# VH-VL binders against o66814, part 29

Target 1, 203 residues: o66814
Amino acid sequence: SDYLLRAESLFSQLKDANAKEETPYLYGKVKGYYEAIKLYAVEYKEDRIKTLFTLMSKNTKKAVRGAYTEREPLTELITFEPRVYFEEYCDGIMDECFYEKHYEKEKFIELVDYFSLKRRVEFLRNHEGKYCAPFDFGMAEALFNAVSLELMQEKPDEKVLIALREKLEPILVMAEEKLRYAMKKELPCYRNRLSEHIGYWKP
Short names: E, the ipSAE of ESMFold2; O, the ipSAE of ESMFold2 at other seeds; V2, 0.75 times the mean of E and O plus 0.25 times the DockQ between their complexes.

## First folded at step 12 (VH-VL; framework fv_patecibart)

Design B6 (at its last look DockQ between E and O 0.78; V2 from the best seeds 0.00; counts 0 for: pae E 2.7 > 2)
Fold by ESMFold2 at other seeds, look of step 12:
Structure B6 (fold): chain C 203 residues (1-203), chain A 123 residues (1-123), chain B 107 residues (1-107)
Amino acid sequence: as target 1 above (203 residues)
Amino acid sequence: QVTLKESGPTLVKPTQTLTLTCTFSGFSLSTFGMGVAWIRQPPGKALEWLAHIYWDDDEDYYPALKNRLTITKDTSKNQVVLTMTNMDPVDTATYYCARIEGYYDSSGPFDYWGQGTLVTVSS
Amino acid sequence: EIVLTQSPDFQSVTPKEKVTITCRASQSIGTYIHWYQQKPDQYPKLLIKYASESISGVPSRFSGSGSGTDFTLTINSLEAEDAATYYCQQSYSWPYTFGQGTKVEIK
């Protein structure tokens, strides 16, 4: 419950700065971290709540500053880079050894289809998702970061991973649909990226 | 044991540039959540926050002084440097560096302070 | 910019008596207020964080309370070593600001 009072203060700061309109990507990212925190609160995981709150509070400060200075940078993308190793299987009868390739955390990576999530988030990040679908992209990026951080744990929590994936998927789809539409229609958010006057996508 | 220490010139002429170095130990700016701030205190007056920098290079400045201030860090040396241009006698103050422990909430307090260094601006 | 106004500016207090210092913010800041003690010719020392959270190594006679716009630092039994200037500081929003200070003297 302590995080709830602190979150109220952060959302008040965002409201005072009109961050939802002025810095929608960072606003979405703050919301995404908050949704992840609430999932962890069900499991009473204080250490994860505090880690995610650090990111939430930092992105809030950047959103407020960005709203007043009309600058909204991309912020952190956290990726899990699993080790690759080989498991040796030796047949004592034939005195032969066989090698099977494995990823660190393989079952958890498969549980959330991590590499697919990573490619989809990176695609949005590299193709104007911030401008064409700022809120949904920001929120998806934060939830993806929470997935990465959970996979980095010594023993990832399967229930949390599933809940994070279920929250992330519809948001990621929405961002992808908005970007695809913008690309197809050559909307200013996509077509004018190199222009000094690139604006946010609006329907 | 966390310690911070300010170093740099104690006497500066008007219009010159002040460069102060904060050297610290017992923590690293590569640690998630950590930050360092500069705060000054004119003689007999209240404390004034000037600037800060975090582990992720996020930096911010007191708005009225932003064009005169630059904060940088060197994580390998455990140093944070403040540069303040166009010094004026009104800038005479004790300058402190302080740690921000921003784990859980990046808006954390200044939990450890340096001893401070008095900088006098006069001809 | 959020202005923090401390009251009183000065107190002279008999040892073992209670000291109360208030800090009023110009807008609501939740509990994002921190209290510092600065003894003469010394650097500030953190006493209380987030309005009421205790700091390891700080005597239990120091406590804080409040939320929103009105905050209080209390020293429930003043010791001679507590003679100092006390500052409140907000970390709610940029730029971060300090109160003007409250000087506390013994006797």
Scores: ipSAE 0.568, ipTM 0.809, lowest interface PAE 2.5, mean pLDDT 90
Fold by ESMFold2, look of step 12:
Structure B6 (fold): chain C 203 residues (1-203), chain A 123 residues (1-123), chain B 107 residues (1-107)
Amino acid sequence: as target 1 above (203 residues)
Amino acid sequence: QVTLKESGPTLVKPTQTLTLTCTFSGFSLSTFGMGVAWIRQPPGKALEWLAHIYWDDDEDYYPALKNRLTITKDTSKNQVVLTMTNMDPVDTATYYCARIEGYYDSSGPFDYWGQGTLVTVSS
Amino acid sequence: EIVLTQSPDFQSVTPKEKVTITCRASQSIGTYIHWYQQKPDQYPKLLIKYASESISGVPSRFSGSGSGTDFTLTINSLEAEDAATYYCQQSYSWPYTFGQGTKVEIK
């Protein structure tokens, strides 16, 4: 409940700065961290709440500053990089050995389809998602970061992972649909950024 | 034991650039949530926040002084450096570095301070 | 920029009596106020964070209260060693600011 009073103060700062309109990507990211915090609050996981709140608070300060300076950078993307190992199985009858690739925490990686989530978030991040779907992309990125942080725990919580995935998927789909539409219709968010990437080629 | 210590010149001529180093121990700026700030206090006057830098490289400056200030960090040496250009006699003050406890809420207080260093700007 | 106005500017107090220092913010800042003690020729020391949260190693005679725009630091039963200047500081929004200070002297 202490996080509720602190979050109210953060959202007041965002409102005072008109961050929803001025820095929609960072506003979405703050909102995404808040949604993740609320999921952890249902499970009474105070230490996880504090970790995510640090990120929420930091992105709030960046959004407020960005609103006043008209600059909105990409912020943290947190990825879980599992260790890889190979399990040997030998058929004693045939004297054949087989090697199977495994990841640490493979059960949890599969539970949330982590590598697919990672590729989808990275695609948005690298292809104008910040400009064509800022709020949804920011929120999805924060929820993805929460998934990564949970996978980094010694013993990930399956209930939290499922809840995070359920919250993340529709938001990620919306961001992807907005980007695809912008690409198809060559909306300014995509078209203007494409010309910057090419440099000497102008429409 | 968390400690911070300011070092640098104590006398600077007008228009020169001041460079101050904060060397600290008992914590690291690689630690999630940690930050370091610079605060000054003109003789007999109130405290003024100047700049800060966090573990994630985020930095902010007092707006009226932004064009004169640069803050950097070296996490391997546990140091934070402040440079302030075009010094003027009104900048005469004691300069402090302080830790920001930013875990849980990055808007935390300055919980540990250095002893301060008096910088006099005079021709 | 949020202005913090302390009251009074100074006070002279008999030992063992209660000291009350107020800090008024120019806008609502929730509980994002922190209090510092600065003795002559010394660096500031954090006394209270987030309006009312205790700091380890700070005597229990120091307490803080308030929210929104009006905040109070209280010294219950002043000791001789408490003669100092006291500052409030807000961390609600950029840029961060301090009050002008309140000097407390032993009478």
Scores: ipSAE 0.546, ipTM 0.809, lowest interface PAE 2.6, mean pLDDT 89
ESMFold2 (binder alone), look of step 12: mean pLDDT 92; pTM 0.940
ESMFold2, look of step 13: ipSAE 0.516; ipTM 0.786
ESMFold2 (binder alone), look of step 13: mean pLDDT 92; pTM 0.939
ESMFold2 at other seeds, look of step 13: ipSAE 0.532; ipTM 0.796

## First folded at step 13 (VH-VL; framework fv_patecibart)

Design C1 (at its last look DockQ between E and O 0.81; V2 from the best seeds 0.00; counts 0 for: pae O 2.5 > 2)
Fold by ESMFold2, look of step 13:
Structure C1 (fold): chain C 203 residues (1-203), chain A 123 residues (1-123), chain B 107 residues (1-107)
Amino acid sequence: as target 1 above (203 residues)
Amino acid sequence: QVTLKESGPTLVKPTQTLTLTCTFSGFSLSTFGMGVAWIRQPPGKALEWLAHIYWDDDEDYYPALKNRLTITKDTSKNQVVLTMTNMDPVDTATYYCARIEGYYDSQGPFDYWGQGTLVTVSS
Amino acid sequence: EIVLTQSPDFQSVTPKEKVTITCRASRSIGTYIHWYQQKPDQYPKLLIKYASESISGVPSRFSGSGSGTDFTLTINSLEAEDAATYYCQQSYSWPYTFGQGTKVEIK
């Protein structure tokens, strides 16, 4: 069926609830999934569109509920956990052998610099990204989830991965800049949460 | 193939707690998009949605009954349990569990239903 | 919460004639309406999803239409086994709600 018509209905629900203002993290996440869906539509990947749309619709429901209940929780973070194996390499001159670590789908992991993306998203998630850069963090998290889901496929699509990374990078940078500024200036969004990082014990 | 069945007491006294179990087969709540809901129907009256729970542990309750309801799942047993506290004669109804078809759009319909169990609340 | 009002509450219809049931929402719900059939002493069965999408195994004589606030379920040629109560249900917003039902009998 036409994902554009279904998306129009979801955005109508978000508008009715004023979700852009009331739940900006979840609103950003819905928008991020929508951007990923549009990239897949260019490549005609119907099953991947439907998978991402499931997440889009679920986050829409949570945004609407959150707007009416004045509560905005973090939602799913999807991470790809590649299997590792070791490859033997032997030095013909010295007749010695060494082992080299390799990852499942290593070329695709390198193509998007996946481990760096993962660390950056997790940093935002663990350091008040939801409060200091809610819209950009939400969008970045959704686009990162789309990258993870593509890497989980038996045969990841390089064109889609590149397009997702190109969309994700500027949004991730913006979220990181907002958070770094808030940390440096100790803005209320970050400063009010400092007690969550206190020492080796707390009440 | 897909089946759901409700089980639990058919007679409950006022103020007691009702516990109903939905046991299903042909799908799993660990499957992406799947959900289970509880719906009741008082004799001769319309259907009323009570609660639901999804594969991602998202749960919701009918607001007026929120403080009386708890929904839980046991994915390994293919079970969903509804607990309703402080039962009253007005709660007499047939209670159904149903699958939510949430793939593609998580706000989907109830596509498979159990046969229902009549619960009577009387002194 | 969103109120769904069905019309008529009851109708008695000659076999092979067309049946039209309407459902009016108290606010716009896009196409987030689903239709169920409940025969006497049976559990409800899904007939139509998202206002007009067909369900595998449901006879083609059942169809749905509408968007926004006004929706219809149509049975183009009523069969004896179609005697039942029909419900609309919205999943647009929490809490999810049902219409009051429309009972259809064979005259």
Scores: ipSAE 0.570, ipTM 0.811, lowest interface PAE 2.5, mean pLDDT 89
Fold by ESMFold2 at other seeds, look of step 13:
Structure C1 (fold): chain C 203 residues (1-203), chain A 123 residues (1-123), chain B 107 residues (1-107)
Amino acid sequence: as target 1 above (203 residues)
Amino acid sequence: QVTLKESGPTLVKPTQTLTLTCTFSGFSLSTFGMGVAWIRQPPGKALEWLAHIYWDDDEDYYPALKNRLTITKDTSKNQVVLTMTNMDPVDTATYYCARIEGYYDSQGPFDYWGQGTLVTVSS
Amino acid sequence: EIVLTQSPDFQSVTPKEKVTITCRASRSIGTYIHWYQQKPDQYPKLLIKYASESISGVPSRFSGSGSGTDFTLTINSLEAEDAATYYCQQSYSWPYTFGQGTKVEIK
């Protein structure tokens, strides 16, 4: 397959830059997109492969640049924002109204437990996941982005969503466990947010 | 039909700031994967990449010129603007804007070029 | 920064003959090399991408090959309209760079 040759080149760039050690969050994100691409390849979804590969190649560029400049920013988080539908039913005789709230693609949202996944990824993103579990967090974030992109499709593929969720869950759990451990033990990755201690100094 | 065209001054005095505008059609920088780059060519010399900007706002600059360059986009006008400060006679060149086709692989070639604009820096 | 060195700098070639232009990278760049043609007083045009991939509308007499550090652009049977300067360009890593150019003239 054509994506395998292109991925080989991207991983060579990452190796040349020592990105696994220098930019582990972005390295994990590249790996996560690659895992999603491989799932789509099993399902023969070439257009999805190319879309995810665009993100993979972009994060590779940022990882290589970050390794040489010693800067590793957070990159894209893609969230699906479902439209909300209200079904209103009024009793014309009693003039009493009530309504029921629904989401577009509600069955697919429930299939992957999307809102839970979103909260878990956002928690890692906002609480030093990049520093305490960089590889696993990056990888989970990419797989979550793939879930969001699939939900954005006119006709989401249930088999793909299940496969993505099954790949994502153990990685997300690992990232969460590493973060919880770091928080409980007050490891430097968690405690060392970019807040300089203005030390008292006097002769 | 993809087209790009450079516009701006053709004569600049040393120390002045150069502002060049790339106006394009046939694609949008809001389109996933798209980018625009600026490349220059001093008379009789090779091409030099200066800067680029992508649909996702990722921007990069040639390192030696980073402090002198700013690239911005206006997606609603299909424009990319390059600003280069403290112009010097050695900066005399033809300046091109070009499209980067970054779908599938964001490190793609410059597939469509503008006609270029010669900028002369003279004292 | 990756340096691309082209050879030769200049060729004067009889029509219908084969032209070979080489590009050597200062480090391995996989196949992330692209070739451009620039005719006198014109803007560059993309000829070959990713070392050997063809471009729609480019004559089939143009072909590219190579990987790693050594790349070639070949014009199988030179036409008069092929008189131009040819550049290789790498997109493997930032900053992106061009070769110094190879000028081809028709005898």
Scores: ipSAE 0.554, ipTM 0.802, lowest interface PAE 2.5, mean pLDDT 89
ESMFold2 (binder alone), look of step 13: mean pLDDT 92; pTM 0.944

Design C2 (at its last look DockQ between E and O 0.82; V2 from the best seeds 0.00; counts 0 for: pae O 3.1 > 2)
Fold by ESMFold2, look of step 13:
Structure C2 (fold): chain C 203 residues (1-203), chain A 123 residues (1-123), chain B 107 residues (1-107)
Amino acid sequence: as target 1 above (203 residues)
Amino acid sequence: QVTLKESGPTLVKPTQTLTLTCTFSGFSLSTFGMGVAWIRQPPGKALEWLAHIYWDDDEDYYPALKNRLTITKDTSKNQVVLTMTNMDPVDTATYYCARIEGYYDSQGPFDYWGQGTLVTVSS
Amino acid sequence: EIVLTQSPDFQSVTPKEKVTITCRASQSIGTYIHWYQQKPDQYPKLLIKYASESISGVPSRFSGSGSGTDFTLTINSLEAEDAATYYCQQSYSYPYTFGQGTKVEIK
């Protein structure tokens, strides 16, 4: 109830600024954080709701400012960087020792296929996803950030991770399909931005 | 306990650049949601927000003054610095730094203030 | 730019009486209004956030209400130490602005 009234105020600010049309990437990102908050509200996790709401509120302010200034920067990408450790074991017959690489929270990383999600979001971020699929990319980026933040918890919640992944996957697919179509048809969002980034010179 | 303190010159000549430092303790700008703002108050007049900077490096300036203002932070030193160029007698005011309560909603109030420092701009 | 207009500019009030201060915004700002108390030669002190939310350490006689464009700060039973200037401030949109202030004194 509290977060619903606060969210209503943020969406009013976005509407007043016409952010859906003026800053569609940031608008999508605000929507994505709101979807994540609603998933956490089902689990009654107030502290995690507040963390995500901080990001939602911040991106709302940036969307409104961007609509006024006609400038829409990329905002935060939150990545979980798991600690790596090695376990040693030795072959007594061969007198050889081997090292086995492990990640912290490997169970949860595998549960959501985290490294695949990270690679897919980074691809969109680095290849004109903001311009060719702004709303879907923004929304996917926020949901991915929520996955990362959950993995950073001492004890990640498996039900929340699954729910986030289930919400994120179709949005990611939609953003990826829009980008792929833009690349195939050489739409202005892709072609114009690509020439700006790849300055027509030999790498 | 949260405290903030402003430091810098108290007398500045017209056209000079003012540099004010806010030194704080009891919180860090590396803490999620935290921000610091500069607010001034001309003698006998209302408060005027000037600029702020957040934990995520986001910064905003009062539009009419933005070409004269620069805000920076040094998280390791718990400091925020305001630079204001081309000072004029109308800029004579008490300058405050304040913490922004930005957790849960980043558009929060100024919950802790420094004592303020009076800056006089005159020949 | 959102203009906040406070009323009255000044009031003199008998101790133990109720004080009402109004803040009107030039456009709807939801509940993004905050109230501050400033005593002479002192820094401002936050009293109420988000129109009506209480602040730890602030006496319960201070309360706030309103949404949209019309907001009220109420002091239910005025004490001598409440003599000060009171400001409303909006954080709804850039640039953030303050009201002109309301000076309250004890009769």
Scores: ipSAE 0.494, ipTM 0.795, lowest interface PAE 3.0, mean pLDDT 89
Fold by ESMFold2 at other seeds, look of step 13:
Structure C2 (fold): chain C 203 residues (1-203), chain A 123 residues (1-123), chain B 107 residues (1-107)
Amino acid sequence: as target 1 above (203 residues)
Amino acid sequence: QVTLKESGPTLVKPTQTLTLTCTFSGFSLSTFGMGVAWIRQPPGKALEWLAHIYWDDDEDYYPALKNRLTITKDTSKNQVVLTMTNMDPVDTATYYCARIEGYYDSQGPFDYWGQGTLVTVSS
Amino acid sequence: EIVLTQSPDFQSVTPKEKVTITCRASQSIGTYIHWYQQKPDQYPKLLIKYASESISGVPSRFSGSGSGTDFTLTINSLEAEDAATYYCQQSYSYPYTFGQGTKVEIK
């Protein structure tokens, strides 16, 4: 397959730069996008594969640069912001109208528990997840971005959403456990910055 | 109908700062995957990549020149600006801006080029 | 930094003959090589991307091949308008670099 050959080239670039050790958050993010691409490849969804591959290749470039400059920035977080609308109910008392709040694509949002996923990823992002659980957080963030992008589609694919959610959950749990342990023990990654010699992200 | 055009001074004195503007049409840097690069060519010599910036604000510079270069974008104006400090006669070159087609693989080629602008550095 | 070395530096070629230009990379770069044509007093134009992929509007006489460290640009039947300098460029890793160029003239 075409995407497999291209992915091999990207992983070679990461290996040449020692990105797994030098930029573990971005390395994890590349891996997460690759896992999402493989899920879409089962359904032969070429355009969605290409979109995710753009993000994969861009994060590869950033990981390689970060390895050489010893700087690993947070990269894209893609959130689906559903439109809110209200269904109007006017009671038989002509004077009062009441509104029921609804979200665009409610069924798909509920299918993956999207708002919970969003809060959990944002928690990691805002509380040093990049430093305390870099690989797992990066991978989770990429899979979450894939969920967001699918929800943004005119016709979201339920099979893909379920598969993404099932891949994402164990990774997200691992990142959360590593971060919570680091917070309880006040490890340097949480207190003052991630160090490559600190094993705080290994259980 | 993709076009790019370089603008800025054509004569600069040594030690001065060069500011070049790339104005483009037919695409936007808000478009997923797009990037713009600056490349220069000294008279009679090979092409040299200087810097680039992408839709997601990612920017890189040629290492030997990184202390002298700054690239910025203004998406609302379809412009990318290159600033190069401490100009020297050796920097005399034609300066090009070019589009990077980064959809599918962000490490793509320079697919559309501006006409170039010759910048001469002399007293 | 990845160094690209083109061969030859210069060719003078009879019209309708085949032209071959090589580009060698200092390390493996997969197929992340692109070819450009620059005619006298003009800006460069993309001819071939990713070693062998064609570009819309480029004559079919231009083709590319290779992977790893050795790449070739071929002009199957040289036309007078093909007199130009040809550059290879890698996008495998930072910093992106160009070959030194190959000048092709009509004999």
Scores: ipSAE 0.486, ipTM 0.782, lowest interface PAE 3.1, mean pLDDT 89
ESMFold2 (binder alone), look of step 13: mean pLDDT 93; pTM 0.948

Design C3 (at its last look DockQ between E and O 0.73; V2 from the best seeds 0.00; counts 0 for: loop humanness VH .304 < .308)
Fold by ESMFold2, look of step 14:
Structure C3 (fold): chain C 203 residues (1-203), chain A 123 residues (1-123), chain B 107 residues (1-107)
Amino acid sequence: as target 1 above (203 residues)
Amino acid sequence: QVTLKESGPTLVKPTQTLTLTCTFSGFSLSTFGMGVAWIRQPPGKALEWLADIYWDDDEDYYPALKNRLTITKDTSKNQVVLTMTNMDPVDTATYYCARIEGYYDSQGPFDYWGQGTLVTVSS
Amino acid sequence: EIVLTQSPDFQSVTPKEKVTITCRASQSIGTYIHWYQQKPDQYPKLLIKYASESISGVPSRFSGSGSGTDFTLTINSLEAEDAATYYCQQSYSWPYTFGQGTKVEIK
């Protein structure tokens, strides 16, 4: 289909710039968006494919530019913020009342264990995941963004959410293992970045 | 009904800083995928891309001019501003702003252009 | 930086004839090339995107083709209002660049 030809061009751009070696976090993020796009292609969901391709294309531009300018910033993290509401429940006739907390789309949030995924991705993002596990963290972040975007849909697709979670989990575990090892052994990727008072660099 | 219009000074002395404003309507830079670019054209010469800025706050500059250029946006005013420092007679050109419609592929073409403004750099 | 070389620099063409303008890239750019028309004293106007994709409101006599390094803009039957300078532009890789232009006049 059309997205396959366009993706070939994006990967050619990344190869020409040696982005896998020069900007491994952004390269991983592009790969993660591509994996999400392929899952949506099974269901022939063109508009969702186009939305994810916009992000894939933009991160490709940033990776190519970053490879030539030696600058690799963190890019988008997309989080779903569900509305919260409370239901009142009263016991007996004139006894006591208490409130039950609920989330919009609670079924789908529970299906993927969304809040756990969010915490795990944010942990990597805040603790040098970009430097200690760049490729795996980038891929995981993109797949997590795809989960968030699906949860934002009026009617999230359960099959897609399951497929995204199944793709995401092993990648996220690998990134977490690499970071945990680096922290425990005080590897340069973790130790050196702490001393630099890291900030975001955008050209 | 997408329109863009450039405004700013038409005569600048060497070493001065040029500030150009692009005011647009019919779209918003808050819309997913949208971008605005600045392109210039010296008299009788080819078009030259200078800088762009996107909905996601990403900004980029032509490498040889990066240290002289700043692009900013004000989404609430539908404006994008280009600042170019240390102007030289070689920078005499018509300056255009243009929209980048980046839904599906953010590396898309410049689909709508302003009328352009001629900036002359001379003593 | 990717260099785009257009050919010819200049054409004088009789009305109703076919016009062919070529653009050669210094490296493969897939189909990430776009064509613009700039009439005298006017701003550029997008004609063709991604090598061959049509633009709403552009006359059907304009078409594009090519992939890789060699691209062509074709005007099948030249009209008087088509007298203009034509530019190709690549968006394959940062920084984005334009060809030097091809000026087309009515003979």
Scores: ipSAE 0.733, ipTM 0.870, lowest interface PAE 1.4, mean pLDDT 90
Fold by ESMFold2 at other seeds, look of step 13:
Structure C3 (fold): chain C 203 residues (1-203), chain A 123 residues (1-123), chain B 107 residues (1-107)
Amino acid sequence: as target 1 above (203 residues)
Amino acid sequence: QVTLKESGPTLVKPTQTLTLTCTFSGFSLSTFGMGVAWIRQPPGKALEWLADIYWDDDEDYYPALKNRLTITKDTSKNQVVLTMTNMDPVDTATYYCARIEGYYDSQGPFDYWGQGTLVTVSS
Amino acid sequence: EIVLTQSPDFQSVTPKEKVTITCRASQSIGTYIHWYQQKPDQYPKLLIKYASESISGVPSRFSGSGSGTDFTLTINSLEAEDAATYYCQQSYSWPYTFGQGTKVEIK
């Protein structure tokens, strides 16, 4: 397929720049997008392949540039923000109304446990996941972005969502374990960056 | 109907700062995959890429010129601005802005160009 | 950074003849090469993307080929309007670079 040849070129660029060592977060993110693309290829979702490849190629460029400039910023986090609505029903005997909170796409949100995934990815992002578990965090972030993008579809594909979730979970767990260990043991990846988490004032 | 047009001064003295504006229509930098680049061409010489900026706010600069260049965008005005400090006669060139075709593969070509503006740096 | 070397620097060619322009990269760049035409006193325009992909509105006499380090732009039957300077450009690795150009004139 066409995306395979293009991906080979992107991975060659990453290899030439030694991005796996120099920009491991972005390298992991490129790998995560590629894993998502492969899942969509199995399900014949070509339109999504192109969207994800745009992100994959852009993160490749950032990784290569970052390797040569020794700069590796966080890149995109894509979150699905479902509309909320309330279903009202009233007890006429007690003259009292009850409201039930509902989300658009509620079935699909529950299928992947989306809000839990979002919280877990955001925790890694806000607490040195980039430094303490760069490859696993980058890969998890890209797969999470693919989940978000699928939930944004007019008609999300359950089979794709399940496959993405199954790929994402073990990677996310590994990143979380690495970060929690680093925090508990005050490893250099966390300890050396601690001052960036603490706000302070100057006159 | 994609068009780009460069505007700014055509004569600059050495050490001055050059500010060029690219005004475009037929696309938006809010659109997924889109980018705009600045490229220059000294008289009778080859093209040189200078800087670009993308829909995702990413900015790139030619390394040797990074400390002299700033690229910014105003998506609401469909404008991209290039600032180049400490101009020298060697910087005399035609300056172009161009669109980057970045959907599917963000490392795409420059598919539409402005007509260019000649900037002369002279004492 | 990747250096692109074009050959020849200059060609004077009889109409209807085949024109071949080569671009050699200093390292493998897959197919991440693009070709531009710049007529005298005009801005460049894209002819071929990704080594061989056609561009809407570009005459079919223009074609591209190659992968890795060696790339070719071909004009199968030169027309008078094709007198221009031709540039290759790589987008494989930051920073992006252009070849030095090949000037084609009508003999």
Scores: ipSAE 0.739, ipTM 0.873, lowest interface PAE 1.4, mean pLDDT 90
ESMFold2, look of step 13: ipSAE 0.682; ipTM 0.848
ESMFold2 (binder alone), look of step 13: mean pLDDT 92; pTM 0.944
ESMFold2 (binder alone), look of step 14: mean pLDDT 92; pTM 0.941
ESMFold2 at other seeds, look of step 14: ipSAE 0.700; ipTM 0.852

